# VHH binders against Bifunctional D-cysteine desulfhydrase/1-aminocyclopropane-1-carboxylate deaminase, mitochondrial (DCD): the designs that were tried, part 30

Target 1, 364 residues: Bifunctional D-cysteine desulfhydrase/1-aminocyclopropane-1-carboxylate deaminase, mitochondrial (DCD), of Arabidopsis thaliana (Mouse-ear cress) (f4hyf3)
Amino acid sequence: SPPSWASHLRPLPSHTFSLAHLPTPIHRWNLPGLPNGTELWIKRDDFTGMELSGNKVRKLEFLMAEAVDQHADTVITIGGIQSNHCRATATASNYLNLNSHLILRTSKLLADEDPGLVGNLLVERLVGANVHLISKEEYSSIGSEALTNALKEKLEKEGKKPYVIPVGGSNSLGTWGYIEAAREIEEQLNYRPDDLKFDDIVVACGSGGTIAGISLGSWLGALKAKVHAFSVCDDPDYFYDFVQGLLDGLHAGVNSRDIVNIHNAKGKGYAMNTSEELEFVKKVASSTGVILDPVYSGKAAYGLINEITKDPKCWEGRKILFIHTGGLLGLYDKVDQMASLMGNWSRMDVSESVPRKDGVGKMF
Short names: E, the ipSAE of ESMFold2; O, the ipSAE of OpenDDE; V2, 0.75 times the mean of E and O plus 0.25 times the DockQ between their complexes.

## First folded at step 12 (VHH; framework vhh_7b2m_4)

Design Q2 (from Q1 with Y32W; at its last look DockQ between E and O 0.81; V2 from the best seeds 0.00; counts 0 for: unsure alone 63.8 < 65)
Fold by ESMFold2, look of step 12:
Structure Q2 (fold): chain B 364 residues (1-364), chain A 124 residues (1-124)
Amino acid sequence: as target 1 above (364 residues)
Amino acid sequence: EVQLVESGGGLVQAGGSLRLSCAASGFTFSTWAMGWYRQAPGKQRVVVASITSGGDTYYSNSVKGRFTISRDNAKNTVYLQMNSLKPEDTAVYYCAAGIPLTDYLTGTTKYRYWGQGTQVTVSS
């Protein structure tokens, strides 16, 4: 059943699956250079799983349940060539013995070619998802809704029963994934021996469903934290309107601008990184062991640090929870761009070693 | 495609034993949960036992201590050993598989894949 503070929202989900590994850890995150008394904590939603992982899994628990309840045999979704959502959907489809069709946008020059096997695309092709390439230009001019509807109609003529999932799993039903995450955070804090309370929650925004859910949950429930969303594409005004649509679809009766602060963190644009962003990802990894993806969590964390740097007094003494939304596989798409940042290597000197007596390659 | 085929049902005297088998075909099910359900005449289908991919088991109170569920992942087969059978155990027994779908309001779960059932009749 829903959290008590969300039980008035309409419509309520009809069904769920348990696909994610929950709860995910909350722990201190010791980045250097924070203002006096400022604490940074991290919620590890990158640990919701491995191949089926990230913030998308929480949304898919509701969306895939609706698909199965409606007797779908096929799932259609759409995104960028390195979409974590598309990879999670393909994986979840296999868990549930559903066929998956992914419409993936890429450059005009590459749309007619073999897309390769980098990052999320490797997983999608390994699990046997049906990959349909389109150009960025076709995506922009036709739109995601028309594109997915066209594929839906084609598959229906072939006798299939498709269920369409929007970009990022971000419709009002998918929002329940992060409404439930807010309950999970409340429960984790309640189990603690101290009275830890967060002043701020920070999260990347790629398609809007995650920030809608966590913001609504914080507003309605006990968390009452200021939610800062760092948009990695489009612009903040677009996301305020998009989130409003999701809230209206839940009959929440709240204004998006009252429950979330949306900051622009897209840099050079969606999925494109400045050298400063990649240097930041490297620095966080080397100093803390936390691996941020360069497209979402990396841009969000970089944006947060820039905001803190601009006005340290505003952040003094605050306790901040950063939600790590996963996306590690996207890092593999950035290898060439990061090569000069990587640590050194050496050839191991084995000229004095004695080979193992048995010679069978044991690791003991 | 996933198919579940039950076998081992039949007529048995009260106090007797039966062993049901459910052969899964089409795919390897090592990551899925499996279960046994039964439906007595005029009653709704109810859970008897379930087993996770990791081997953790659940039993309804009416069969606990008398029935044992087990799985052989190499053969994609789940078993239900039914001992000390009672007339109230008379039902069609169904094998079920998959990741359970949960009703959000009630918490009631159901599986997507079901066998055709095997009749178990316990005479007194």
Scores: ipSAE 0.601, ipTM 0.846, lowest interface PAE 0.9, mean pLDDT 91
Fold by OpenDDE, look of step 12:
Structure Q2 (fold): chain B 364 residues (1-364), chain A 124 residues (1-124)
Amino acid sequence: as target 1 above (364 residues)
Amino acid sequence: EVQLVESGGGLVQAGGSLRLSCAASGFTFSTWAMGWYRQAPGKQRVVVASITSGGDTYYSNSVKGRFTISRDNAKNTVYLQMNSLKPEDTAVYYCAAGIPLTDYLTGTTKYRYWGQGTQVTVSS
């Protein structure tokens, strides 16, 4: 059943699949440079799975259920060339014995070329997803909805029954994924003997569904944490409006500008990184062992640190929960840029005086 | 196409034993949960036992201690060992498969795919 504090929302989901490995753990995240008394914790939604890793599977648990309820045999979705959502959708589709079609946005130059096998593309193509490349210009001029509808119509003519999932799974139904995440966090806190409460929740924003759910859950439920979203594309005003649409679709009766603070963390643009951002990701990895994807969580964390640095007194003594939304496979798309940041390697130099014996080292 | 084929049903005396088998095809067996349901004449279909992809088991109260559900992923088969059978166990037994689908309001879980069923009759 829905959380008690969300039971008034309409419409309620009819069904949900168990796809994610839940609950995901919460643990201390010891980033350097935090103000005195500030505690940073991390919700590891990157642990929701491997192929299904990240925040998107929470949405898919509801969206795939609707697909099945509608007797769909095929799923269509859309995103960037390294979309975590598309990867997760493709994998989930196979888990449920459904076909998948992915519209992937890329540069004009690359739209007519083999997209390759880097990162999410490797998984998508391995599982047999049908990949349809579209240029950024076409995407911008035509729109995601029109593109997915066009493909839907085509597949219907072929005798298929397609279900369309919007970008990032971000609709009113998908919002329930992180409404449930809010409940999950509450439950995790309730089982703790130390009465841990968070003052702030931090999360990346790519399509708006995640922040809509977590902010609404925090607002309605017991968390009552201030939610900070860091947008990695477009602009904050766009997402305020988008989130409002989702909230209205649920008849939540709340204003997006009251329940979430959206910061601009786009930088150079979606899936584009500065050297400083990549250096930050490397530093975080080396210092904490937590690997952030440079597209979403990396930008959010970088944004957070920047905000803290601008006004450290404002963050002093606060307890912050950072939601890691996954995206590790997307990091492989950045290997060329990351190469110069990598640590030392060498050929091991073994003295000739070290005894050698054939067969001493077992490999099998 | 997903197929579930039950076998092993029949007539048995009270106190006897039967072992049901369900051969599955058309999906990645190891990733799906499996279950056994039964439907007695004039009654609703009810869950008997279920097993997750990870091997966790569930039993209805009426069969706990008597029935055992197991799975062989290498053979794509789920089993129901039924011991100490009672006349009340008489029903058509159905194999079910899928990633668990839960009714969000009621919390009731169902499976997407079903077999044709096998008759189990326990005489007094």
Scores: ipSAE 0.574, ipTM 0.877, lowest interface PAE 0.6, mean pLDDT 94
ESMFold2 (binder alone), look of step 12: mean pLDDT 81; pTM 0.828

Design Q3 (from Q1 with G98V; at its last look DockQ between E and O 0.01; V2 from the best seeds 0.00; counts 0 for: pae E 18.6 > 2, placed apart)
Fold by OpenDDE, look of step 12:
Structure Q3 (fold): chain B 364 residues (1-364), chain A 124 residues (1-124)
Amino acid sequence: as target 1 above (364 residues)
Amino acid sequence: EVQLVESGGGLVQAGGSLRLSCAASGFTFSTYAMGWYRQAPGKQRVVVASITSGGDTYYSNSVKGRFTISRDNAKNTVYLQMNSLKPEDTAVYYCAAVIPLTDYLTGTTKYRYWGQGTQVTVSS
């Protein structure tokens, strides 16, 4: 059943799948340079799975349930060439014996070429997703809804029963994923003996569904944390409006501008990283062992640190929960850019005096 | 079309043994966790045993040490070896692919695929 504080929302989901590995852990995140008394914690939604890793599977638990309820045999979704959502959707589809079609946005130059097998593409193609490449220009001029509908119609003519999932799984139904995440966080806090309360929640924003859910959950529920979203594309105003649409779709009666603070963390653009961002990701990895996705969580965390740096007093003594939204596989798309940041390697030089015996080292 | 067909049920005396089989078709068997469930008259359907796609097994407390679940991916078949059967084991046994679908309002859980069930009767 829905959280008590969300029971008034409409429509309520009819069903949900158990796809994610929940609850994901919360632990201290010891980033250097925090103001005095400031505590940073991290919700490891990257641990929701491996191929299903990240924030998207929470949405898919509801969206896939609806697909099945509608007797769909095929799922269509859309996103960037390294969309975590698309990867998770493809995998979840196979889990449920559904076919998947992915419309993947790429550059005009690459739209007619084999997309390759890097990162999310490897998983998507391994599981047998049907990949449809579209140029950014076409995407921009046609729109995600029209594109998915066109494919839907085509598949229907072929006798398929497609279910369309919007970009990022970001609709009113998908919003329940992180409404539930808010409940999960509440429950996790309730079991703690130290009465940990968060002043702030920080999360990346790519399509708006995650921030809609977590901010609404924080607002309605017991968390009452200020939610800071860092948009990694478009602009904050766009997402305020988008989130408002999701809220209205749930009849929440809440203003998006009251429940979430959206910061611009786009940088060079969606899925584009500056050297500073990548250096930051590397630094975080080396110092904490937490691997951030450069497209989403990396930008959000980088944005957070920048905000803290701009006004340390504002953040002093606060407890912050950072939501890691996954995306590790996307990091492989950044290998060339990150190569110069990696440490030294060498050929191990073993003295001839070291005894050697064939078969001593087992490989199987 | 997805099909799960149970077999191997029947009448057996207390202390006896049965081996149930469930033949699966119409889906990628090897990627699914499989489970055996049972429903006694007037009671709710309950899990008996499950096996992951990787081969890890889980058992209800009532059958631990007596029942063994196994699978043969090459044959798309899951098995339930039932030893030391007791009258309380009497039920219709169902095979299922373990992808739980939960009614969000009521909390009632269904599964992606179910067999028709096979009757197991253990006489005292």
Scores: ipSAE 0.392, ipTM 0.779, lowest interface PAE 0.9, mean pLDDT 92
Fold by ESMFold2, look of step 12:
Structure Q3 (fold): chain B 364 residues (1-364), chain A 124 residues (1-124)
Amino acid sequence: as target 1 above (364 residues)
Amino acid sequence: EVQLVESGGGLVQAGGSLRLSCAASGFTFSTYAMGWYRQAPGKQRVVVASITSGGDTYYSNSVKGRFTISRDNAKNTVYLQMNSLKPEDTAVYYCAAVIPLTDYLTGTTKYRYWGQGTQVTVSS
């Protein structure tokens, strides 16, 4: 059953699968640099699973239910070579006894070669997803709809029953993942012994479904928090239009610009980091133990701190919930970029540290 | 080549009616949600009405009951019937195909399909 405050949205999903480990924790996060009286809290959606970790599994609970309801035997989706969405889809397909086909875009130079086993791709290949490489140039010129339709038609000719996770309608259904997350947060706050209420919710914006869902849920429900989305890949105006499409697909009757503030956090561009961004990720990890990926959650948190630094009076005394959207597996694709920031190592002094075989105390 | 071409704008007296058309070409029209947006001078572009690929409609509160969006998939055309027009409806009206992103990880092909707009002016 949907939350009462969302029961007017159409279409209502009929059911979901339980794929994620929910609820995820909400706890204090002592990020350095906060103004007087400002509280930062973190929602750990990076804990939704291991191989399913991140925000995508919440969407897949709805999308995979539709796939099974339509009697699909196969799932098709598309993304970048390190897509967290494609990895989560491949894993969820196995949970549900569905085959998966992933169209993965990479550089023109690499599209004809073995893509390797780094990060998300390791999980996809380990679970046996069918991986189809294309170049970024082919993706741009042909488009994701045409590419997925071509694969769908090919598989239909082979007697398969594919379900395509496309841009648009499926994302409107998947938007329910973060509408339900808003209900989850409401319930977590209601069970607390204090009167914790968040003034702001902060989240990275990569695909738009997460921010559409949490913004709508906050607006319609009891949270009423001001939602700040930090775009890591496109301009804010693009995402206002994209989110509007998702809201229109739900018949929400709401303008995206009224329910979310979208900030530009892409820095040097998609998947590129400034030295300041990488140092921030290292500082957060060393000071708090929270691991942010440098591409999504790291840019969003860095963007938040920059907004606070720009106008600290605006943020004084506020209670802020940061949603950690995961991305750990994608971190392994960034190890070379971060190498100069990593701590040192040393060889253990085994002559003094390990007992000798012929006695105790000194080595040997 | 993707094209959205609006027509039917113009000057009309308050209380009058106007029908906007948007002819679409260069993409699979029947699979996209379509919309009409408007931008008044000095204001941001806002949604007026939208229609899903399945024919479900949405209207902003300011136009609900006065405007009707429809689509003809055989003609690749989306319409906006505007009745009981008010001076506040004066704006440039844009046809749009509203397309979500595919994936955020490595960048996104931008599917921003906007027409050039058609002026609607409602006189007192």
Scores: ipSAE 0.000, ipTM 0.194, lowest interface PAE 18.6, mean pLDDT 84
ESMFold2 (binder alone), look of step 12: mean pLDDT 81; pTM 0.812

Design Q4 (from Q1 with P100T; at its last look DockQ between E and O 0.42; V2 from the best seeds 0.00; counts 0 for: pae E 3.7 > 2)
Fold by ESMFold2, look of step 12:
Structure Q4 (fold): chain B 364 residues (1-364), chain A 124 residues (1-124)
Amino acid sequence: as target 1 above (364 residues)
Amino acid sequence: EVQLVESGGGLVQAGGSLRLSCAASGFTFSTYAMGWYRQAPGKQRVVVASITSGGDTYYSNSVKGRFTISRDNAKNTVYLQMNSLKPEDTAVYYCAAGITLTDYLTGTTKYRYWGQGTQVTVSS
């Protein structure tokens, strides 16, 4: 059943699956250079699974349940060639014995060629998802709705029963994934022996469903934290409008600008990284052991740190929860750009592992 | 369309045997758990036996040692061998399959697919 503070929303989901590994940990995140008294904590939604990992599986628990309830045998979705959503959808489809069809946009040069096996695409091709390439130009001119509808019609002629999932799983039904995450956070805090309460929740914004869900849950529930979304594509005004559409689709009666603050973190644009962003991802990994993806969580965390350093007095004494949305597989798409940042290696000197004759050598 | 079709029911004297079959179609049989349930008149449907996709079996205490569930993934068929039948085994026997789905409002989960049932009557 929904959280009591969300039971008035309409429509309520009819069904759900348990696909993700929940609850995910909340722990301190000891980034250097925080203002006095400022605490940074991290919610590990990168631990929601391995091949299912990330924020998308929470949405899919509702979307895939609707697909099965409607007697679908096939799922269609769409995204960029390194979409974490498409990868999670392909994996979840196999768990549920559904066929998956992914429309993946890529550059014009690559759309007519073997797309390779990098990152998320490796997982999708390994599980046997049906991959359909399209150029970014074709995507822009035709649109995601028309593209998915065309594939749906084709599959229906073949006798299939397709269910279409929108970009990023970000419709009003998918929003319930992070409404439930807000309940999960409430329960984790209530179980603690202390009175931990977060002033702020920070999350990357790629397609809008995650920020809609967590901000609405924080607003309606007990968390009451100020939600900061760091957009990695488009611009904040677009996402305020998009989130408003999701809230209206839930009959929430809430204005998006009242429940979330959206910051521009796209840098050079979607999926493109500055050297500074990649250096930050490397520094966070080496300093804390937390691996951020360079496209979403990395840009969001970089954006947060820049806001903190710009006005540290604004952040003094605050307790901040950063939601790690996963996306590790996308890091493999950046290996060439990051090569000069990586740690050194050496050939092991096996002569030092042989018993010492003259006092030279060392034991491993 | 998913279909589960039971067969092999009928009238048998106490102490006798019957073999029920359930032919499955419309899904990938080898990946689904399968079960047999029964419903006596005026009673709730209850589990008799089940078998996982990997072949592990479960039996209710009332039938353990007398009934054997098995599956043939090549023929998409699950069987229930019923020996030493008693009048209390009289019921409609249902084949069940499936992926489980949770009703969000109630929290209940159920097998998704059921057959129409086959009557088993055991005379004293």
Scores: ipSAE 0.242, ipTM 0.688, lowest interface PAE 3.7, mean pLDDT 89
Fold by OpenDDE, look of step 12:
Structure Q4 (fold): chain B 364 residues (1-364), chain A 124 residues (1-124)
Amino acid sequence: as target 1 above (364 residues)
Amino acid sequence: EVQLVESGGGLVQAGGSLRLSCAASGFTFSTYAMGWYRQAPGKQRVVVASITSGGDTYYSNSVKGRFTISRDNAKNTVYLQMNSLKPEDTAVYYCAAGITLTDYLTGTTKYRYWGQGTQVTVSS
């Protein structure tokens, strides 16, 4: 059943699947450079699975349920060439014996070429998803909805019964994923003996569904944390409006501008990184062992640190929960850019005086 | 195509034992929860036992201590060992498979796939 504080929302989901490994852990994150007394914690939604890793599977638990309930045999979704959503959707589809079609946005020059097997593409193609490449220009001029509808119509003519999932799974139904995440966080806090309470929640924003859910859950439920979203594309105003649409679709009766603060963290643009961003990701990995994807959580964390640096007094003494939304496989798309940040390898030099004997070293 | 084929049913005297098998195909068996249901004449289909992909088991109160559900992922088969059978256990037994679809409002779980059923008759 829905959380008690969300029971008034309409429409309510009819069904849900258990796809994610929940609950995901919350632990202390010792990020360097925090002000005195500031505590940073991290919700590891990257641990929701492996192939299903990240924030998207929470949405898919509801969206796939609707697909199955509607007797769909095929799923269509859309995103960037390294979309975590598309990867998770493809995998979830196979779990449920559904065919998947992915419209993947890429550069004009690459739209007619084999997309390769890097990162999310490896998983998507390995599980047998049907990949349809579209150029950024076509995407921009035609629109996500029109593209998915066109493919839907085509597949219907072929005798298929397709279910369309929007970008990032970000619709009113998908919003329930992170409404539930808010409940999960509340429950996790309730079981703690130390009465931990968060002042702030921080999360990346790519399509708006995650921030809609978590901010609404925080607002309606017991968390009452200020939610800070860092948009990794478009602009904050766009997402305020988008989130408002989701909220209105749920008849939430709240204003997006009251329940979430959206910061611009797109930098050079979606899935584009500056050297500083990549250096930051490397530093975080080396210092904390937490690996952030450079497209979403990496930009959000970088944005957070920048905000803290601008006004450290404002953040002093606050307890912050950062939601890691996954995306590790996308990091493999950045290996060329990150190569210069990596080092400390060498050929092992073993003295000739070290005894050698054939067969001493066992191998698999 | 998903297929669930039950076997092992039949006639048995009260106090006797039967072992039902359900052979599954057409899906990734190891990732699916499996279950056994039964339907007695004139009655609704009810859950008997279930086993998660991780091996956690559930039993209805009426069969606790007498029935055991197990699975062999290598054989894509789920089993129901039925001991100390009673006339009240007479029913058609159905194998069920699925990533369980849960009714969000009620919490009721529904399996996606079903077998054709196997008759179990326990004589007094």
Scores: ipSAE 0.424, ipTM 0.787, lowest interface PAE 0.8, mean pLDDT 93
ESMFold2 (binder alone), look of step 12: mean pLDDT 83; pTM 0.837

